VH-VL binders against q9nrl2r1430to1533. Designs and how they scored, part 66

Target 1, 104 residues: q9nrl2r1430to1533
Amino acid sequence: GGVHELSAFEQLVVELVRHDDSWPFLKLVSKIQVPDYYDIIKKPIALNIIREKVNKCEYKLASEFIDDIELMFSNCFEYNPRNTSEAKAGTRLQAFFHIQAQKL

## First folded at step 23 (VH-VL)

Design ff9
Fold by OpenDDE, fold request of step 24:
Order: C-alpha cells, then structure tokens, then sequence
Structure ff9 (fold): chain C 104 residues (1-104), chain A 121 residues (1-121), chain B 107 residues (1-107)
C-alpha cells in the first residue's frame, strides 16, 4: 500500500492517546468495574471511538471533532471528583488538548 | 459553528423577576461544556452571574445566589436566567457564553451578542 | 473571591505604539487567565486563554504572559482596529471574576 499522511485530526488523536494522562480515556468505562457510571453519564465516549470516527471521515468540521473530545472531558469531570486520579489526569490532558486544538 | 443568542424582555419593573433565555444553535447543550451568564452595567465592567454544566448542575455568584436561578431545557436547546427582585442596579447588557467543562480553566470561547435589560418603573 | 486588579483603567496611544496592560490577581491562579477585547456596542471577543495562548484568527501582535498573580497583555504595534476595551478574567475558580477593564483610546 501507499503512504498515508495523517490528517490533523488523526495526528491529534495519536498525540492524545500517547499522552501519559490518556489512560482514563482510551476506551469506554467498564460497567462491571464502575456499576453506576452509565446511570450518570448518558453520552459516553472515548478516544478509541473518536479515533474510529476519524478513520471513517465522520468529522466534516474541526468543531465536531473538538466537541467529541470536550464531551469526553466533560464526562470525566462530571463523574470523577476533583481529587481522583482520573480527574487529575483529565485536567492535564484537557490542558494539552486546549493548546493543540487551536492548530486545527 | 455554535451560536448563542439571548432573548427576553428589554424592560422590567423594579421588584419583578428578570427572565432571559439563551438559545444555542449548532451544538446541543447537553453535549458537554459549561454554559455561562454574564452581565455588564452601562459603562462598567463584566460580572459573572452563574453557570450551568451540560449535566444541569449549576454554579452561582455568591453575591447574587439568593436571587438567581439558571436552568436548561434540552428539548429547546436553551438555558435560562431568572433574577428576582430586580432594581436599577440590575440594568445591564446580559450575555450568555460557552466554555469548556473543566476543573480549573473556565474561559469563555463563544459569546452571544448580548441583550439589553433596563429596570425602570 | 479572587480579585483581578487591572491597570491602567485607560490609556491613550498612537498607531504603531507598543501597549501593555497588566492584571494582578489577589492570589495565585497559576496560568488560568483569559483576555477579551470589547468594542463599543459589541460583545466581548476572546483573545487569549491560559495566559499566553492566542485564539485562532487573533493577530500575532497580541501576546499574553505571566503566571501566579501578575499577568500582562501586550500589543506590539497598535493598529486602528485595536482601539477598544480589554478585560482580563481569572478562570481558575468560582466565582469567576474579571478585571475592571482597560479602555485603549487613540491619542
């Protein structure tokens, strides 16, 4: 196959996934491990889902891509208190994203 | 391409309740983010009134908390502000805005055009 | 509450001038400061977030700096469209608070 140049969305998803603080966001929260998660979070999303959408070219605008990422962070902060490892990781990753998103 | 637009009566009598609505287009208000109300008295600076998260949880300015109610209607994709017992001091341009849902960085990246509310008998 | 003391309240300058506006927080807020530009009869427009990062479309002559309690907005070379009122905002914690504003007028 030929060489494929990553889109800006693809590149940013790769950077997010590789970030040290991405671990809470790599895949959907397990209902087994967190039984009440889906009682609170009604629109679950994770980086693997966003990556799939990027690969399928489902994002027509940068704002759509950004909205999914922001939803992901919003869910994290809605469910996890500030003092949790998940919230702290989310805070750092969101800061990184907010800086990188301006390049889109 | 999210857009916010304030609406409501431009004139309110003293002691009445000021009621405003922010209509959001291009984005669902229950799809993450934080939604804010800010006001600006004539010739003065900006004052934060309160906020509502996409989940419906609220934060209020303590100086106004007893008089302010912020709510959301997802079916209309709107969030609203009610300010009771208004006085001349509540005359201002009222803005709604959007910002990220965060723990420590509540900046406002999209603003409505603002709506003028005058409190007068 | 965190107070944001902005200075000066007003400044007169000419096209091409370098202008600096400062904002002092009553306590440390790390880099969680935003700057807005407001023209008469218009809503505030975001310029800077996270103390030093420009929104897309904001001219590079604008810059933000600072951390902790002292923050600065700088316009390296004023253009006619830059005459407006500028506001800083602490974004770190509720209640959210703004500086009192700086009106930048043409000399």
Amino acid sequence: as target 1 above (104 residues)
Amino acid sequence: QVQLQESGPGLVKPSQTLSLTCTVSGHSIDYGYTWHWIRQHPGKGLEWIGSIYYSGRTEYNPSLKSLVTISADTSKNQFSLKLSSVTAADTAVYYCARGPYTTDNYYMDVWGQGTTVTVSS
Amino acid sequence: DIQMTQSPSSVSASVGDRVTITCKASQSISSYVAWYQQKPGKAPEPLIYFASYLYSGVPSRFSGSGSGTDFTLTISSLQPEDFATYYCQQANSFPLTFGQGTKLEIK
Scores: ipSAE 0.926, ipTM 0.959, lowest interface PAE 0.4, mean pLDDT 96
Fold by ESMFold2, fold request of step 24:
Parts: sequence; C-alpha cells; structure tokens
Structure ff9 (fold): chain C 104 residues (1-104), chain A 121 residues (1-121), chain B 107 residues (1-107)
Amino acid sequence: as target 1 above (104 residues)
Amino acid sequence: QVQLQESGPGLVKPSQTLSLTCTVSGHSIDYGYTWHWIRQHPGKGLEWIGSIYYSGRTEYNPSLKSLVTISADTSKNQFSLKLSSVTAADTAVYYCARGPYTTDNYYMDVWGQGTTVTVSS
Amino acid sequence: DIQMTQSPSSVSASVGDRVTITCKASQSISSYVAWYQQKPGKAPEPLIYFASYLYSGVPSRFSGSGSGTDFTLTISSLQPEDFATYYCQQANSFPLTFGQGTKLEIK
C-alpha cells in the first residue's frame, strides 16, 4: 500500500499495543514457559512481529495486515479456553480491532 | 482478494449423500478465521449448516443432527460439506462463507457465489 | 435456538425514500446482529456487523441500530441499486440464525 495505508497500519498497531488487553499479544509465547504451545499453534504471530512487518513495508494490501491480526486472535482462542484471562482479553481486544479496522 | 467458490453436483437422488467443496483463493484456510456453510431454501431464507475453524475444529447446526460433516483439505485449500440421507427438503442454494474466529460475534464477511442443489428422482 | 423475525416481509418504495427494516430476536443478543443485502441471482453481501458498524465500502446511506431484542436497518435515501432482499443474522451463539428476509422493491 501507499503512504497513507502504512501510516494507518502503524497507528492501528500502536493503538492495539496500548490497549489494556494487549498483554497476551505483545510478543511470541515462550516455548520454555509454555512448552505445548507450538504443538497446537502452527503459525505463531504477535504484535511486535506485525509492527516490524509494517516498519519493513512487508504488507502489500490492507487485507494482509488484517489477516495477521485475525490470525493472532485465532491462535489465542484456539489455545486458550474461553473463560481464561487470555481469551477474555482477546475477546475485548478483537472487538476493539473490529471497530478500529473501519479506518483502513 | 480472498474468493470462495462452491462446486459439486447440481442433482442428487434422495437417500444419497450430498457432497460439496468450497475452493478458497487469495488466503490459506489454515491461516486463522472460521469457514461456514449456509444454505438458502426456496422462499425460506438462509440457514446456517455448520462451520470449521482454521484448526479443523467443527460446529454443526443441531437441527441437522448427525447428518452433516464438514472437513478441510489444506493441501488443496478447500473445505467440504457432506450431508447424508438427503430428501427433497435439502433442495437449496448452498453457500460457503468466511468470518472471524471469535468467542461471541460470528458475522460473515466473505461469501461464495452459491451452487444450486436439487434433490429429485 | 434464537429466532429472528423481520418486518415487513416486503416494502415497495420510491427512489429517495427513507426505508426502515426491523428485526426482532426471541431473546436478548446484546448487539450481536449482522445485516446482509442479497440482489437477485447473487450471494448475500455484508452490510453491517455488531448492530451498527458498516463494512468497508458500504454506502453511508445505510445505518443500523438496536440492542437487546429489537434492531433496525435504515436506508436514508433509497437508490435504484438498493433493490434487494435484506437479512438480519444473530451472531452471538450457535446455531447462527437468520431472519426470513425483507424484499425491497423500487416503485
């Protein structure tokens, strides 16, 4: 995308990072601390990785950026039971993202 | 852009198994999201049949009991519907669709073009 | 199962009219409603999610409102291309269910 799209991707990622419920998504899950995570989640991703992809202009389309964010939430709900703090944070952050994504 | 396309036989005999495939292009079906089958009966509107998550987990409409199976083939980037023991009541236009993987807000943002299935003979 | 009842079943209206379509859920679904437009011979197309949020590319003449059990879709100034059938969908819980549709005919 154009300069306006890259600015919008960066602004949205910053808003996601600053949201109170971003804490499960800031960095990749540690294999040492959560040994079975990568047995279940085959395509891990996190906000720091997405922000780096924005900085390196790796997203050609807004849909590619959106797909990485949705994969991040999909992984959260796949790994974490619905009543966990992680899944509840994911639910709230995803709702925030769905509203903010209208700006794209 | 992501595109979904249904395929399968347009005519199925009663008591047989209806088999449909949704081919997805522009996105990998194992890259997040939830993938749905919906049908539209003549004059009766839309009915959700079931869903398969990017991971292969499924959810089915209880009204279809154990008659429905949804599966995925990631190597072909396809997900499929099988509906067993069909009757004339299963005559409909069948759609595949995509929506977010979520806990509480299952809207559908991309739809296939639909394929007409008639159960007759 | 949550039943979704739309009214009216059909509307005949002129270009420029304001049209309101309602959808009633059989129990509270908070704001978890989506709306779709279906033109003859075509697949449904998304209009609105979460009761009031427009999908990208949907004209601003479309709006949605409601919470709990009662929801509306409004077209503020009807255009010829808005001839279609409109469906609401409860998105909160399985099984996902749709209203029976409202056919909008241009006079």
Scores: ipSAE 0.793, ipTM 0.917, lowest interface PAE 0.8, mean pLDDT 92
Fold by OpenDDE, fold request of step 24:
Formats: sequence, C-alpha cells, structure tokens
Structure ff9 (fold): chain C 104 residues (1-104), chain A 121 residues (1-121), chain B 107 residues (1-107)
Amino acid sequence: as target 1 above (104 residues)
Amino acid sequence: QVQLQESGPGLVKPSQTLSLTCTVSGHSIDYGYTWHWIRQHPGKGLEWIGSIYYSGRTEYNPSLKSLVTISADTSKNQFSLKLSSVTAADTAVYYCARGPYTTDNYYMDVWGQGTTVTVSS
Amino acid sequence: DIQMTQSPSSVSASVGDRVTITCKASQSISSYVAWYQQKPGKAPEPLIYFASYLYSGVPSRFSGSGSGTDFTLTISSLQPEDFATYYCQQANSFPLTFGQGTKLEIK
C-alpha cells in the first residue's frame, strides 16, 4: 500500500496501543471473564473502538477524542481498585497520554 | 468544548444551607472525569471542597465533610454543592472545575467563572 | 494532609524580569503538582501540570520544575499580561491542597 502521514489522532492511538501498559485497554472487557463489569461500567470503551472512530473520521474536535480516552481511563479506575495491575497500568498509560495529548 | 457555569443565590443567611449548581455544557458529566468544587474567601487562597466522579462517587475535604454534600443530576447535566449551617467564614467565590479521573494526579483543567456567595444576616 | 508552602507571598517585578515562585510540599509528592494563574475577578487558569508540562496555549516563557517536595514556577521574561496571582496545587492525594498564592505586582 501507499505511505501516508498519520493524523494526530491516529498517531497517538498507535502510541497508546504500543505502550507496555496498554494491555487492559486494547479491547472491551469480557463479560465472561468479568461478569459484573457491565453492571458497574455503563459506557464501556477501548482503544480498538477509539481507533475505529478515528479511522471513520468521527472525531471533529480534539476534545472529543480526548474525552473518549479519558472515559476509557475513568472506567478503569472506577472498576479496578488502586492496587490492581489494571489500575497501575492505567495510571502509567494515562500519564503518558496526558503528556502527549497536549500536542493535539 | 466543555464549559462549566456556577449558579445559585448570592446571599445566604447564617445557619442556612448554601446550595450551588454547576451546569456543564459540551460534555456529559457521566462521561468520565472528576468534577470539583473549590472556593476562595475574599483576599485569600483556594480551598478544595469536594469532588464527584462521573460515576457519582464523592470525595470531601475532611474539614468540611460533615457539612458538605455533592451530588449529580445527569438528566440536567449538572452537579451540585450543598453546604449546611453556613457562617461568615463561608463567604467566598465558589468555583466548579473538571479534571481527569486518576489515581494520583488530580489537576483541574477546566474551571467555571465562579459565583460569589455572601453569608450575611 | 499535605501542606503546600508557597513563597514569596508577593513579588514586585518589571516587564522583562525573570521571576521565580517556589512551592514546598510537606511530604514528597513526586511530580504531581499543578500551577494556576488568576487575575483579579477571574477564575484560575491552568498553566502547568505534572510539575513541568505546559498546557496548550501557555506561552513558552512559563516553565515549571521540581520533584519530591520542592517545586518552582519560572517566568523567563515577564510580560504585562503576566501580572497576576499564581497558585501551586498538590494533585497527588486527597484532600487536594493549594499553596497560599503569590501575587506578582508591577514594580
């Protein structure tokens, strides 16, 4: 295929996905593995969903993109206690995101 | 773009309950984030009052906890502050603000313009 | 609670001056410090988060540094619009706390 310049949103999603701490966020939480997740989290979201929205050009403003990412982190911290691996990973990934998002 | 606007009575009598509302536009309050109340007494610094997460869970300043209630109304896209048994010491400009939902970095990235509340008999 | 001791309480400076404001935390808070600028009659405006990262739109003459307990806000070359009150905030733990503020006045 041809080479094209990634949009700022696409690039940031790629960086987030490649981050070592992205594993809790790559896909939606499995209801089978976490039966009560969707009883607690009412607006589930994940990086693959956000990436799809980026690909479809659904984000018109940077704030809309940022809001989805922040929802993703919010869900993580709402469901996972602070001492869990998921929360710790989320903390590090969010810090990374907060720094990178200022470039948008 | 998200915007926050405080509203409520500018004058409250001592011993009454101060009630303020923060109306959020451009973003749903149940769509992630943490929502904060901060106040500033005349000529003084900033004091954190409490916060409410997008889920409705709350955090309060221990010095005010017994007197403070923060709630959210998603149908109106508002979150509110109630401060009971007010005194002159509660005279201040009250701000609502937004910040990320985090575990260890609760900065405030968007603020309302503030609303003045005077406690006087 | 974590106390943030901000200094000085006030400082007089001239346009073009280098200005430094310090904030000292009562315990180590890593880099979880935010800085705000407030002009009279206005709400605080975010300047810096994570001790050293500027919000988009903040002039590059502003900078933040520090980790642990000692933090600094620096304005490399003061501009007329920079005269205001500045606040640090520890963002690491509840209850969230602010410094006492530094009023930057024109000399």
Scores: ipSAE 0.927, ipTM 0.959, lowest interface PAE 0.4, mean pLDDT 96
Fold by ESMFold2, look of step 23:
Formats: structure tokens, sequence, C-alpha cells
Structure ff9 (fold): chain C 104 residues (1-104), chain A 121 residues (1-121), chain B 107 residues (1-107)
């Protein structure tokens, strides 16, 4: 909750969006371009959705915010094999996130 | 806050199946992450038994693979361990734990309190 | 399997001492090491991940270092609450494996 926690969530999501490896996570995967994605991933989420939830003050606890970010990475690694560009980007961005999240 | 709690019998006879359940509160087990079973033998270190991903996929310690099953019940928000054909060597404190779903950095950030299981005739 | 060997298995020390615990992996694991503290009758608690990064709320007297096969945990000035058993864990690949533990006792 509080004003300084909400500002920290916004700062962190902005840092994630600016990171070079954010490209697989900016918006939801297209069902038209990737038709089987939603057969495998039941709870899709992306940085644009998380950022809107921050803007709408929908995160009351830091754990709620962290859980959405971790779901985003979980979906990436569940759908994409380790050797793909998407999984490698996710690995690097998750490592960055884990360092930054310790500050929350 | 997320909490994990193990439950199950404290005493199991040799050759029987050990069954343990981890009840998770404060987080849905199908909402990302990886869920682990780890045990600690008397006077010894920790041994990873296996994991279940939020999706239901499993990974098992090869030393136990033919004897172990990990499963999830999302309606109860629980994941469970079954270990068949137990012996005295399976006497341990059993922990459930959570960690990030990752490709290369499998650490545990939340642990249950542990439950003691004794295998004795 | 990647074996993790801790040294020493036990150490007796006084409040204020510097203590170093080492962990050696049987093959390179880059920096994918975690460290845990376990007090009697309690579950392990995370201290360090990725060899050197402290978990939130862990006192700065704890530090970690190393890469490849050789890793260290250092407590710069022991406090009474630091008497516990410490475990390293290779976090790189399955099966996940732990060191055998280092028991830190009051002298």
Amino acid sequence: as target 1 above (104 residues)
Amino acid sequence: QVQLQESGPGLVKPSQTLSLTCTVSGHSIDYGYTWHWIRQHPGKGLEWIGSIYYSGRTEYNPSLKSLVTISADTSKNQFSLKLSSVTAADTAVYYCARGPYTTDNYYMDVWGQGTTVTVSS
Amino acid sequence: DIQMTQSPSSVSASVGDRVTITCKASQSISSYVAWYQQKPGKAPEPLIYFASYLYSGVPSRFSGSGSGTDFTLTISSLQPEDFATYYCQQANSFPLTFGQGTKLEIK
C-alpha cells in the first residue's frame, strides 16, 4: 500500500519496460499470430496490463505486484523452450527484476 | 502474505506409501512460481525431492523418480507428495517451499514449517 | 548430479568474530548459488542468491562471493542470533543439491 510503495511499483515497472529485454513482455501475445498460445497459457499478463494496474492503484501489497511480474515470467518459460530468444530475454529481465524487487 | 503448511502422518510403516500435503494460503498455486518438496534427514543436510510448476509439470530427483509423485489440487490450493515403498532411510523432516519459475536460478524464497516423518516398524 | 561440499563442517566462534564458510561445486555453476540459515527447530531461511545478492531484510554483515566452483559466505562481525547452521545450494540445474551444512556454535 502507501504512497511511497505505489511510487516504487511505478518506478520498477518503468525500469522493466525500458530494459532492452522487455520486448516479449510489452503487450499480450497475439492469438491471431500465435494461435496455440492461449491453449497453453491460462492466465496471460504483460507489462502494459501491470502498468495500468499500478496506475489504477489496484496493488494493495508489494506481494501482489511481485506475483503478477513473476506470473509474466512463468508464462514465458512455460510456453518458450530455454533456447529461444524469448526465453533468453525473459531470463535476463527476470534476473534484473529479482535484484530490483529486493528494494521493495 | 503467502504461507505454506505441511500436513500428513508423522509415523509410517516400512513398505507403505508416505503421503504429505502442502496447503498454500495468500497465493494461488496456479498463479506462476514453482512449488518444491525438500527433506532433511536426521543429522544430515537437505535433499531436494522434486517440484511441480504452476502449470502442473513436474521435475523429480532422479534418485527417487520411480518412487515419487507430486501432484496439485488447485481447487484446494494444495500440492502433495507421495513416496512409495518407504524405508527407514526416508525418516526426515519434510518441507514444502516456493521459488520463482526460472530457467537457471532455482532458489526457494518461502518455506513451510516442516513436518517430521518417522518410518518405523 | 552436482555435489556441493561445504567447509568447515563446524566452527566454534565468539560474538564479534569474522567467520568464512566455503562451498565447492563439483562442476562450474557460474554464480548460481544460494545460501540459507537454519536455526534449530526452524525451516531454512534465505540469506543470499546468485552468489552475492542479499535477500531483503538480511543484515549487511552477511556477504557472499565466488563464481565457477568456489563460493564463500562471510559474516563480518558475529551477533548472538547468527549461531545457526548454514547451507549452500546450487541453483543452476536439476537435481537441486545442497551442501552438507556448517554448524556455527558459540565458543
Scores: ipSAE 0.794, ipTM 0.921, lowest interface PAE 0.8, mean pLDDT 93
Fold by ESMFold2, fold request of step 24:
Structure ff9 (fold): chain C 104 residues (1-104), chain A 121 residues (1-121), chain B 107 residues (1-107)
Amino acid sequence: as target 1 above (104 residues)
Amino acid sequence: QVQLQESGPGLVKPSQTLSLTCTVSGHSIDYGYTWHWIRQHPGKGLEWIGSIYYSGRTEYNPSLKSLVTISADTSKNQFSLKLSSVTAADTAVYYCARGPYTTDNYYMDVWGQGTTVTVSS
Amino acid sequence: DIQMTQSPSSVSASVGDRVTITCKASQSISSYVAWYQQKPGKAPEPLIYFASYLYSGVPSRFSGSGSGTDFTLTISSLQPEDFATYYCQQANSFPLTFGQGTKLEIK
């Protein structure tokens, strides 16, 4: 919603990007490097895209912002088996997000 | 604001198939998250029946595995429960719920209102 | 399957009292427990996740603690609207399982 909520969304997305476990989520997965990703994941999203949506004021409610972040984690766990480095990073970053999102 | 609403018959006869539908509004069921069915027995409390992920993959309670099917219809934004060969032990209030798609922390953040199902002749 | 055992099964207390409800897991679940409040005729509502984090809108008189197998929900100063049944849930692994519930009555 308002200017104050947009600042909170920006602060949270910056904290996610700065987190050590953000590396699988910074940009969309490369189809060249991971050819089957887009056969499995139909609604791809990444932190750079979410940050652009914040900058363009595309989120009207905190729930819309939260839903994009949760979709990002959902995609990670759907594509990556639990024991992969990507899934473990996602697990830790999602836990961090759930704590930080309380302030929204 | 996401809302979940259960629908289906209140009375089912023994040996029949119980069929319930959860209609979701305010969020697309294929846009992340995990979608759950839970039931509440009068004397045993809450029991998780199973879940369907936004992608359509399912997890079932092993105690019900051979009897239960959970499915989704994204065009109607609904997910459904079918429980075959019901007995009086299946009498319960049935809830649908949402929670995060996660690896290790499956809590449920939104619940439907519940629908009462009685299995009786 | 991880069994969750709640105690007490019921409690009667006065407004202003501190109330403690416990939940014990049959094996370690780290801190992956959630708590729900269910008022008569209503669906369960989330109170706590990760053993100790309150959901948005939950009054600060509610708190959770514990790790491993032993978990506690505490209401620091009981209010009339807290009359309800409380459930714990292990959230760590499938099948997800719940405690049998604790009915809290206001004297």
Scores: ipSAE 0.853, ipTM 0.930, lowest interface PAE 0.5, mean pLDDT 93

Design ff9
Fold by OpenDDE, look of step 23:
Structure ff9 (fold): chain C 104 residues (1-104), chain A 121 residues (1-121), chain B 107 residues (1-107)
Amino acid sequence: as target 1 above (104 residues)
Amino acid sequence: QVQLQESGPGLVKPSQTLSLTCTVSGHSIDYGYTWHWIRQHPGKGLEWIGSIYYSGRTEYNPSLKSLVTISADTSKNQFSLKLSSVTAADTAVYYCARGPYTTDNYYMDVWGQGTTVTVSS
Amino acid sequence: DIQMTQSPSSVSASVGDRVTITCKASQSISSYVAWYQQKPGKAPEPLIYFASYLYSGVPSRFSGSGSGTDFTLTISSLQPEDFATYYCQQANSFPLTFGQGTKLEIK
């Protein structure tokens, strides 16, 4: 379909993925590595999933996009104690997102 | 977009239990976020009562903890407040609100319109 | 508990005035402060988060600053619709606490 300018959602996802603190969020948590994760987190989500939804134009409203990102952070903080590397990374990335989201 | 609406009896007798419900529309309450109850006594400031995370875990104001219960009903997309043994001091406008699930930045980004509760015999 | 001491409790000003409201936390809370505007008979509306970031739709005449314990909300040029009560909130930790509010009245 030719060269297209990235949407605001696409751009923000790119920025989130490129962020130094994105590593806990790039893909879904492995059930093998974290056996109890999906017993606790009922609506798992990750940046690669969100990116795919963006690519498929599944977000009609900015609020829908924001909700998925916030769910991603919520899951992180629900599962990971606040002093973990994952939670700390999430805290910084969420702060970044909150600022950027106001541009949507 | 998400909308919050408080509901419940506007009049409660002393020593009874105040019961309020916040109905959320446009968003599922088990889809992330933190859900808050805040109140405002007539002519006074804002007081945080408690919060419930999308997972069901709760946080309460220590000054009210023994009297407060916050719960969620995902089937109705509601979360509720119960405050037992009320007195005139519990007369206030009660707000429900939403905020992000965070570790260190618990602001409220969406508020209900509030509901007035008067405690009187 | 973290106490938020807001000042002044009330202020009278005129349209076009520069208005400053301060909030002091009883301990350092980094930049985890939110500001709300409340008009009579209405629910509070968020203005600022992270001490200095405006919500979308908030006029640029509003600004927030500060870190640690001292925070400020500033309206550079007061407009008629800005007369309201303003609250700061520490968002750092539970229990969440608010300043006592500043009522901004027309002079």
Scores: ipSAE 0.894, ipTM 0.949, lowest interface PAE 0.5, mean pLDDT 96

